# Ledger of designs, part 11: VHH binders against q9y6x5

Target 1, 379 residues: q9y6x5
Amino acid sequence: LPPKLLLVSFDGFRADYLKNYEFPHLQNFIKEGVLVEHVKNVFITKTFPNHYSIVTGLYEESHGIVANSMYDAVTKKHFSDSNDKDPFWWNEAVPIWVTNQLQENRSSAAAMWPGTDVPIHDTISSYFMNYNSSVSFEERLNNITMWLNNSNPPVTFATLYWEEPDASGHKYGPEDKENMSRVLKKIDDLIGDLVQRLKMLGLWENLNVIITSDHGMTQCSQDRLINLDSCIDHSYYTLIDLSPVAAILPKINRTEVYNKLKNCSPHMNVYLKEDIPNRFYYQHNDRIQPIILVADEGWTIVLNESSQKLGDHGYDNSLPSMHPFLAAHGPAFHKGYKHSTINIVDIYPMMCHILGLKPHPNNGTFGHTKCLLVDQWCI

## First folded at step 14 (VHH)

Design I3
Fold by ESMFold2, last read:
Structure I3 (fold): chain B 379 residues (1-379), chain A 125 residues (1-125)
Amino acid sequence: as target 1 above (379 residues)
Amino acid sequence: EVQLVESGGGVVQPGRSLRLSCAASGFTFDDYTMHWVRQAPGKGLEWIGNIYESGSKFYNPSLKSLVTISRDDSTNTLYLQMNSLRAEDTAIYYCARGETVWLRSGEYQIEFDYWGKGTLVTVSS
C-alpha cells in the first residue's frame, strides 16, 4: 500500500485551548496517536506565511510569502487575500503537493489550503477547490475523502483547511470563555465527523492524518490601540501592512521616518530592516519593507479608525499565545505519545519522510520529529 | 420580517442630551451586532458605532466622547445616548443590523443587511 497523508489545518487554534476547553473527539484522536503540545511557528505569525512554511519547511524570508499583504517594488505587484492568485508570489519555493504529484503514479488533492488553487511552477494540485469561504466543512471533507478513495493515479497527499477558530477568535478574543467554548465545541464536533467519515470509508487504518494549525490568538482591546496618525503624516510613507506588524515604505528619507516612529508608543518596537532581530529569520527578502513596526502582545496598530478585533495574531513568534499544536494518527505514528515542542518548519521534512519524498532544501530538522514516528529511534 | 424602528428624534437645544431608541422585531435580536449610522443634510453616511451581541462596543473615534451605545436584549431595543449636542449633530439617525465578515487573512468587512427608516434630530436654538 502506498503511504498516504492528510494534512488538516484549523486556522488560529491556539495550543493552550486544549487545556482550557473541552475536546472529547480531539482528545480521543490524540489518545490513539501523538500530540506536540506547542509548535513554534514562524514570524510574522500570520495565516498565509505559516501555511506556506508548513508545506515548504522554509522561513518566510526564504519562501517569499512574508505577510498577508505584500508589495514587490521591482514588479509593482500587490498581494492580498483577494489578490493571491499570481504565481509570482508563490514561486520562490516548491510546496509538498507539487513534489508529490510529480512522482510516478501519485496525485495530490486540496480543499482550500492557501496556495493550492495557484499553479506554482506551472503545477496546480491534481484535485483542488477554488477558495470560497462559503463552502461548508462537510463539503470540503466529502471532496477530500472522495479523492482519497476514488482517484487514478491515487491521491497520496491531501490537504484540508478550515477558517475557524480564527474568525471567531478575532471577533471575541481567546479570553471570552462563553463564546469561545461554543466555537471550539463546534470544531471538536467537526473533528469527530472527520474521524467518523474516515472510519466509514475504510480509510482510517491506513491513512496518516495530521491535525494542526498555523498560529494562535491573543486578546486585544479598544484600550490598547497605537494610532500612527498621532506620530507621522500619511504623506511620508506608503503603508503595505498594518497590524500587528506594520510594513512601512518611506516616501522621504528613511531615517526621518524612523525617527518619527521610534518614540510613537512604548508598546511598539520599530525596526530598520537591517536591525530586525536575527531570531525572526525575517530580513533577507525584498518583499520585507525598509521599516517594520512590531506591536506588543495584545496591542493593535491603527490609523485614525476603530478596530473591530478583540483577538489578533501576527506577533513575536516566541509568544506562547502565537503557538498552535500538532496532533497526528496513522500507521506512521506512535500511539499515546506526547511531545513538548517542535518548530513548524520541522513538519515538512517529517511529511516528506512519511511519503517517501526527497525534501527540497529547507529549514526543518527531521531529528526533532523522530520520536513521533514508529520507524525511528527516539534517542 | 425584520423591522427596525427608530424613535426619540426631534428638535433640541445645543448643549442638551438626547436618547434615541431602536425597536427591533422579526429576528433573534440577542444574536446580532447592531449599529448606529447618521446622515447630516447634504452629507454621506457616517458610522457612529456598534455593539456586538456579547456587549462589546465600538465607536467612530471622532464621536467616541459624545455618544454611548447600549442594548436591552429583554426588550429587543438598541439605544444611542448623545451628549452636549451641537448644530453639526443635526442628522437623520439610522439603526442598522450588520455583520463583521472575517477573512482568512484576519482582515474584516462590515456588511449591513437591514436598516431602519431613521429619526430626524435637529439641533437648533
Scores: ipSAE 0.680, ipTM 0.883, lowest interface PAE 1.4, mean pLDDT 94
Fold by OpenDDE, look of step 14:
Structure I3 (fold): chain B 379 residues (1-379), chain A 125 residues (1-125)
Amino acid sequence: as target 1 above (379 residues)
Amino acid sequence: EVQLVESGGGVVQPGRSLRLSCAASGFTFDDYTMHWVRQAPGKGLEWIGNIYESGSKFYNPSLKSLVTISRDDSTNTLYLQMNSLRAEDTAIYYCARGETVWLRSGEYQIEFDYWGKGTLVTVSS
């Protein structure tokens, strides 16, 4: 039987939550599998970009999903959460579910993972759910496990996405121990439900399962705001993306806009596109705007001093607060092994290996995950 | 049945202060985010601010210096303290129950599901 893999994402699950809160079900999952304590994600540390990096192994500049909000100056198209279904935005890369599905006697399934309800390279997952935040985890889980168990051709790769603890992190801030404890307990219970469902269906022993996230969450404050209106008139630019990385499209001379913004705040770095630090791998794409603003950790860029966020993400990907974790279980993985860190783009070649797929060119390093796998040599 | 009943409105002189109250019933008050919204004559609705069930408060920047929102969960009451009232503050003031809906993009939307009937505040010399 071909190997099977379920990739699960809990949005905004910061890595150190595992150290600061109790997760009985997740800890059991880890005990019987592997844990990567910190996953260095890609810049910008946002939902759409990082989820696509997981399934492509590419930096944002390469796969073309460079933010949650994008603008293409040539086609005049906009990308956003409410407008994400145009293949134009996704076709600069080939996600793993497409590669998998194009193989003989294999199919893919998806429950609301970003990009899975869009035909990419004229291919859409054989089984998928249109994104709807009102659909319960249980319903998503039931569909995914049904497809894994009963499909022909068999589903060999599946994705499952859940919006928490990201939404709550935004609302309460990650440092709110009382509210976040409640939220994270629910997440652990959902993991318990997942494991129980797989066991009930007889999938647990043969299915490889990865539980991960796209980014962390940092504490914000109403006292740490950067008001752009204090630095530049809104008529001089179009805002494509706001915080904590603002994408600026000048309506006047770029240099003039830059000069008005460069000293706007000591807690914000302003970059011309060509001067963006190389370590971000965030330069070589036309969808990256001429000027980007990068706020320091915990600072929020605002218009007219307005924000209701007590937590946010999207900051420098070297910050520990931005890092998610990765846990895995199944026949491909060791039991009781912990690893310190990997890059988020490393997940793709690992998944391809597990599934026996030839990976597309990618930025991941398979060597970084060898110690997680039973069939690999690890020194 | 969910009910929101505003009170405390009336005619006041410029520069004066006024405190509005909203009595909530028919639901678990301490589980919900509550909002104040106003509508001036001939104008659209203007969001004033909100208070989360957690106690966090957020305001319209244009009104932040003039208003304070608070809640008493023991009495299921929402308050709006207004200071230094001006003629332009003349409006019907509404209490509303709502939630902040967070999107995958990190953006948020405020959704309202129940409204009071409002209380009129007239600022006049």
Scores: ipSAE 0.838, ipTM 0.929, lowest interface PAE 0.6, mean pLDDT 96
Fold by OpenDDE, fold request of step 25:
Structure I3 (fold): chain B 379 residues (1-379), chain A 125 residues (1-125)
Amino acid sequence: as target 1 above (379 residues)
Amino acid sequence: EVQLVESGGGVVQPGRSLRLSCAASGFTFDDYTMHWVRQAPGKGLEWIGNIYESGSKFYNPSLKSLVTISRDDSTNTLYLQMNSLRAEDTAIYYCARGETVWLRSGEYQIEFDYWGKGTLVTVSS
């Protein structure tokens, strides 16, 4: 029988939460499996882009999901949280669930992972849930486990997505120990529920499970705001995305817009598209706007308004506060092994290996995850 | 039954200060974000500000310098302190229970589920 893999994401789970809070269920999961303490995600460190990078192994410039909010100047289309169903946005890459779905005697399942409720390359997973934030974790888990256990063709790859602790991180800030302790306790309990369910169904020993996240969370403050209206009139540009990486579409001469913004704040870097640092791998896509603004860690870009965010993400992907973790358990993984760091794009070739899939061209390095796998030589 | 009852409104002269109160009952007050909203005659609703259950406060930038929101969880009471009142501050002031709904994009929406009946504040010479 082909191997099976469940990929679980808890949105906005910063890596150092594992050191600063108690996770008895997750720690038990780790003890019986592997842990990567830090996962360097892709720039920008946002939800849709990074989730798609996990399942494609590509930088954002390559898979085409370059932000949570996008604009295509040629087609005049918009991408947003409420408008993410057009395959146009997703078809610049092939996610792993499509690759898996197209294999003989295999099917894919998804519980609200970004992009899974959209036909990509004219393929949609055999089983999926339309995104609805009101649906409980329990219901999502019930569907996923049912599909993993009873489907024909068998589900060999499944995804499960949960919105916390991201939402709470935004609301309270990651430094609010009281509230975040409560939130993270609930998440650990959900992990307990997941493990218990898998054991009850007899899936635990044979199912490979990866628990990870797309990004971390940094502390913000109402005292650390960058007001763009103080630097440039709103009539001179269209805002495609705002904070902490603003995407600017000039309505006047690009150079003039740039000159008005370049010295707007000492806590913000302004880049013409062609001058975006190479290390971001965030240049070679038409969906990246002519000018981007990148706020320093903990600073918020605003339009003459006060931000209600006490935590945010999307900053430089080299910042530890932006990094999630990866834990895994199953027959493909060692037991009791800890690894310091990998790149988020490395997850894709690893998953392909586990599933016996030929990976599409990607930016990941399989060698970075070999030490996690029992069938590989670890150097 | 959830109840929100505003008080403290009335007629005040320009330049004066006023403190409004909102008495909450019928729910666990300290678990909820509370808001102040006002409606001037012939105008739409205007959000003034809120206070999270965590104690964090946020204000409409246009009103930030003129208002202070606070809460007393021991008495289930929300407060709105207004200073240097102007004629344009004449309105019905509402307290409301609400929550901030966070989207995957990081954007948020404020959803209100209960409102008080409001208290009238008239700023007049």
Scores: ipSAE 0.888, ipTM 0.950, lowest interface PAE 0.6, mean pLDDT 96

Design I3
Fold by ESMFold2, last read:
Structure I3 (fold): chain B 379 residues (1-379), chain A 125 residues (1-125)
Amino acid sequence: as target 1 above (379 residues)
Amino acid sequence: EVQLVESGGGVVQPGRSLRLSCAASGFTFDDYTMHWVRQAPGKGLEWIGNIYESGSKFYNPSLKSLVTISRDDSTNTLYLQMNSLRAEDTAIYYCARGETVWLRSGEYQIEFDYWGKGTLVTVSS
């Protein structure tokens, strides 16, 4: 039987939700598999960049999805949530579902994972759904399981994406215990449904399942706003992305724009591109703008003094609040093992190993995930 | 069967205060985000602010110092308190029900699905 892998993301699932809220179904999944308690994700800690890092093993500067909002000055193209389908944006890397489909007798399936409805290097996932947030988790799961059971050539790699708890985390903030408990209980019930469905269809024993996320969430407040309109006139720059990492394209001398911004708030760091800390691995791509502004945790950059968000992410990837978790179950994984941390880019070479694929050049380290795998010596 | 009925409008002198009410019926009021929106004569709609079902409040920054939104879930009533009224505050004031639609990018859009008929406020000496 060829090895099979289902990769599941619940967007915005902060690692310490596992300690602070009740997850009977997820905890059962973990007890019979493995847990990585903290996954150190990539800067900026945003949805599109981190989902692409998981499936490419690359830092954002290397795979080219550097933010949820981007601008390319040469082609004058814009990228956004509503304008994400141009292969131009995605073609700087090869995601694992493309590599998987190039193997003889293999297909890939996708339910809403960012990028899977785009023909990357003229190759689109063999089975996919066009992105539509109105499609229920049950329908996404039904499509994935049907494709896993009924495809020729067989589906050996599948992805499943869900928007929660990210949406509710933005609305309420991670510290709203009443509302987040209700939201997270619903997520745990979906995990229970996932496991039950896989068992009922005879997939559970021979399918490897990874449940993870792209980032966490931190509490925000209407008392912690940074108003750019108080510091600089709009005519001096083009705003490419706003918060919590603003991307600034100067219209005048960039040193002059930098000087106008550097005193804007003590709760914000202002970087010229060449001065971005090396630990971010966020410098060597033309899509990274000449000036970035990085808000302190829990602070929101605004053009006016209001934001509907009580929670946000995108901050420094060293912050524990930005870190997701990873749990896994299946024939490739140990049972009952907990691991402290890996880098999110390490997931890609591990998945390639499980699937028997040769990884493309990447930033991950296979050795960091060896202790999760039954066929490896843990050192 | 959703109904939103504004009241409390009328003619008021500049510098005075006014409290508007919106009576809601035909839905579970305490599950929904509620908004105030106004339209000055010959102008487009201007969002004033909203209040989540959780009680969290958000305001148009240009109006933030002049208005307070509140809700009473036991009476299904939304309120708008306006202070230091000016002639430019002359408008039809609408109560609206609106959902904040969260995108996977973390951005959001506000979608209004039901509107009241409005109440006219005229600020004139």
Scores: ipSAE 0.701, ipTM 0.885, lowest interface PAE 1.4, mean pLDDT 94
Fold by OpenDDE, fold request of step 25:
Structure I3 (fold): chain B 379 residues (1-379), chain A 125 residues (1-125)
Amino acid sequence: as target 1 above (379 residues)
Amino acid sequence: EVQLVESGGGVVQPGRSLRLSCAASGFTFDDYTMHWVRQAPGKGLEWIGNIYESGSKFYNPSLKSLVTISRDDSTNTLYLQMNSLRAEDTAIYYCARGETVWLRSGEYQIEFDYWGKGTLVTVSS
């Protein structure tokens, strides 16, 4: 029987939550599997880009989902949370669920993972749920497990997405121990539900399960705001994306716009597109706007001094606060092994290996995950 | 039944202060984000500010210096303290129950599900 893999994402689960809070169910999961303590995600550290990086193994400039909000100057199209269904945005890469269906006589299933309800390269997940934040974890889990258990061709790759603790992180800030403790307990309980369901269905021993996240969360404050209106008039530019990485489309000369913004705040770096640091791998895509603003950790870029966020993400991907974790369990993984760090793009070639798929060209390094796998030599 | 009842409105002279109250009933008050919104004659609704169940407060930047929002969960009461009132502050003031809905993008939307009937504040010399 072909190997099966379930990829689970808890949005905005910062890696150090594991050190600062109790997760009895997740710890049990880890005890019987593997843990990567820190996953270095891709820049920008936002939801859509990083989720697509996980399933493509590509930097954002390569897979084309370069932000949660995008604008294409040629087609005049917009991408946003409410407008993510156009294959135009996704077709610059091939996600693993498409590969899984095209390379083998297999099916894929998805519960609200970004991009899974869109036909990419004229292929859509065999089974999927349309995104709806109101749908319970239980219902998502029920559908995923049903598809994993009763599909023909069999579902060999499935993904499950959940919006917490990201939403709560935004609302309370990651440093609110009282509220975040409550939120994270619920997450752990959901992990417990997941494990229990898999055991009840007889899937636990044979199913590979990865639990990970796309990014972390940093503490914000109303006292750490960068008001762009103080630096430049709205008539001079169009805002494509805002905080903490603002994408600026100039309406006047780019240099003039740049000059108005370059000294706007000591807590914000302003880059012309061609001057974006190479380490970000965030330059070689037409969807990246001519000017980007990158706020320092914990600072919020605002218009009209307005923000209700006490936590945010999207910052420099070298910041530990932006890093998620990865835990895994199943026949492909060791038991009781902990690893320090991998890159988020490394997950893709690992998943391809587990599923017996030939990976598309990607930026991941399979060697970084060898120690996690029972069939590989650990360096 | 969810009920929000505003009080404390009336006629006041410019420069004076006024404290509005909103009495909440029919739900677990301390679990909800509460908002103040006003509507001046002939104008649309203007969001004043809110207070989370966690106690965090957020204000309309244009009004921040003039208003303070607070809550007493023991009495299920929301307050709006207004100082240095101006003629432009003449409006019906509404208490509203709502929540901040966070999107995957990190953007948020404020959604209201219940409103009070409002209390009229008239600032006139």
Scores: ipSAE 0.891, ipTM 0.951, lowest interface PAE 0.6, mean pLDDT 96
Fold by ESMFold2, fold request of step 18:
Structure I3 (fold): chain B 379 residues (1-379), chain A 125 residues (1-125)
Amino acid sequence: as target 1 above (379 residues)
Amino acid sequence: EVQLVESGGGVVQPGRSLRLSCAASGFTFDDYTMHWVRQAPGKGLEWIGNIYESGSKFYNPSLKSLVTISRDDSTNTLYLQMNSLRAEDTAIYYCARGETVWLRSGEYQIEFDYWGKGTLVTVSS
């Protein structure tokens, strides 16, 4: 029968948390499977874009989810956390759960992965939960395991999303060892619950499980604020997204707005769209605004007010603090193998291989993940 | 039953300092973010600042040079130190409990669930 895959994300799980904190349950998971110590994610290093990159294998400019806050000048539509359900935003790519459930005798299930409650190309996950942050991890897991065990046609691809450690990372910052230890212990307990549940239901031996994240977290400070109101009158532009990558739509001459911003802070890079570094793969989409501002690591762009954040993400994707990890266990994966790094876009073609799916055109390289898989030659 | 009781208000001359206290009961004070908010006569609420349970402090930028927030978890007491008081600082000062709600987008909202009765500070020559 076709292989099964569960894809799990713990939002904001920085790769080096594994070295700096204790994870007995996750370490047991890794010991019986594989670890990729650092996953190089896509710019900007934000939640919606990177979750969609995992499931499409595409850079943000190619899949069209270019930020957590977006504006489309042609349709005049706005995208935000509370306004994310218009298929217009998601239809520039085909995520793996759509491809999977269009196969004969297969269905897909989802517990709150970004986009899974949207009918993308008129297709919504066969089983899904509408996003609601109040739903416990236990309830999400119960639904996923019920669907994996009891559905006809069988669920062969499932996703599960959890908001931590991102929320606590924003509140405390990654350097607050006391509070982050408590938060991360709770995350490890949830991983223990996940594995135990799968064992109790007889799923563990034949289910491939990937545990990963979308990005890391860097320390912020009230001493590292960039106040845009000190540099430019806010009436001269429309602010589409603020920090740490601001998206600026000029209301006056674009060059004049650029000139007012370019010397605003030595801790911020200002780019005209055509000057965005090629290594970001962040230029060729109409949803990318004419000017972007990229704060240095640990700096926060504000509009003359305090920020409650002691941790943030969204910075340059070359920064190790922005990188998540990937761990995996199951019949497709080696046991006890560690790999140094992959690109986040490489996850998609690997998942397609495991599931026997034809990947859509994408930016991933299957060869980068071959060493994780038992059916592949590593050299 | 959650209770927040402010004290230390009164009439004070311009240029003087004043320390307000807020005695908290009916909940685990150590687990909550605490706020100071004020309301001048005929005006809306003005957030002064807050302090996380971890001790991290945040201030309204317009007031930052004038105020200091602190907490003593052993006595369940929140403090507001105000310096160089001006006539425009005349207000009712409230202690409030409020949680920061973090969204998956990294945005946040502050939701206040309990308020004290307030203590009046009058700055008058």
Scores: ipSAE 0.667, ipTM 0.876, lowest interface PAE 1.5, mean pLDDT 94

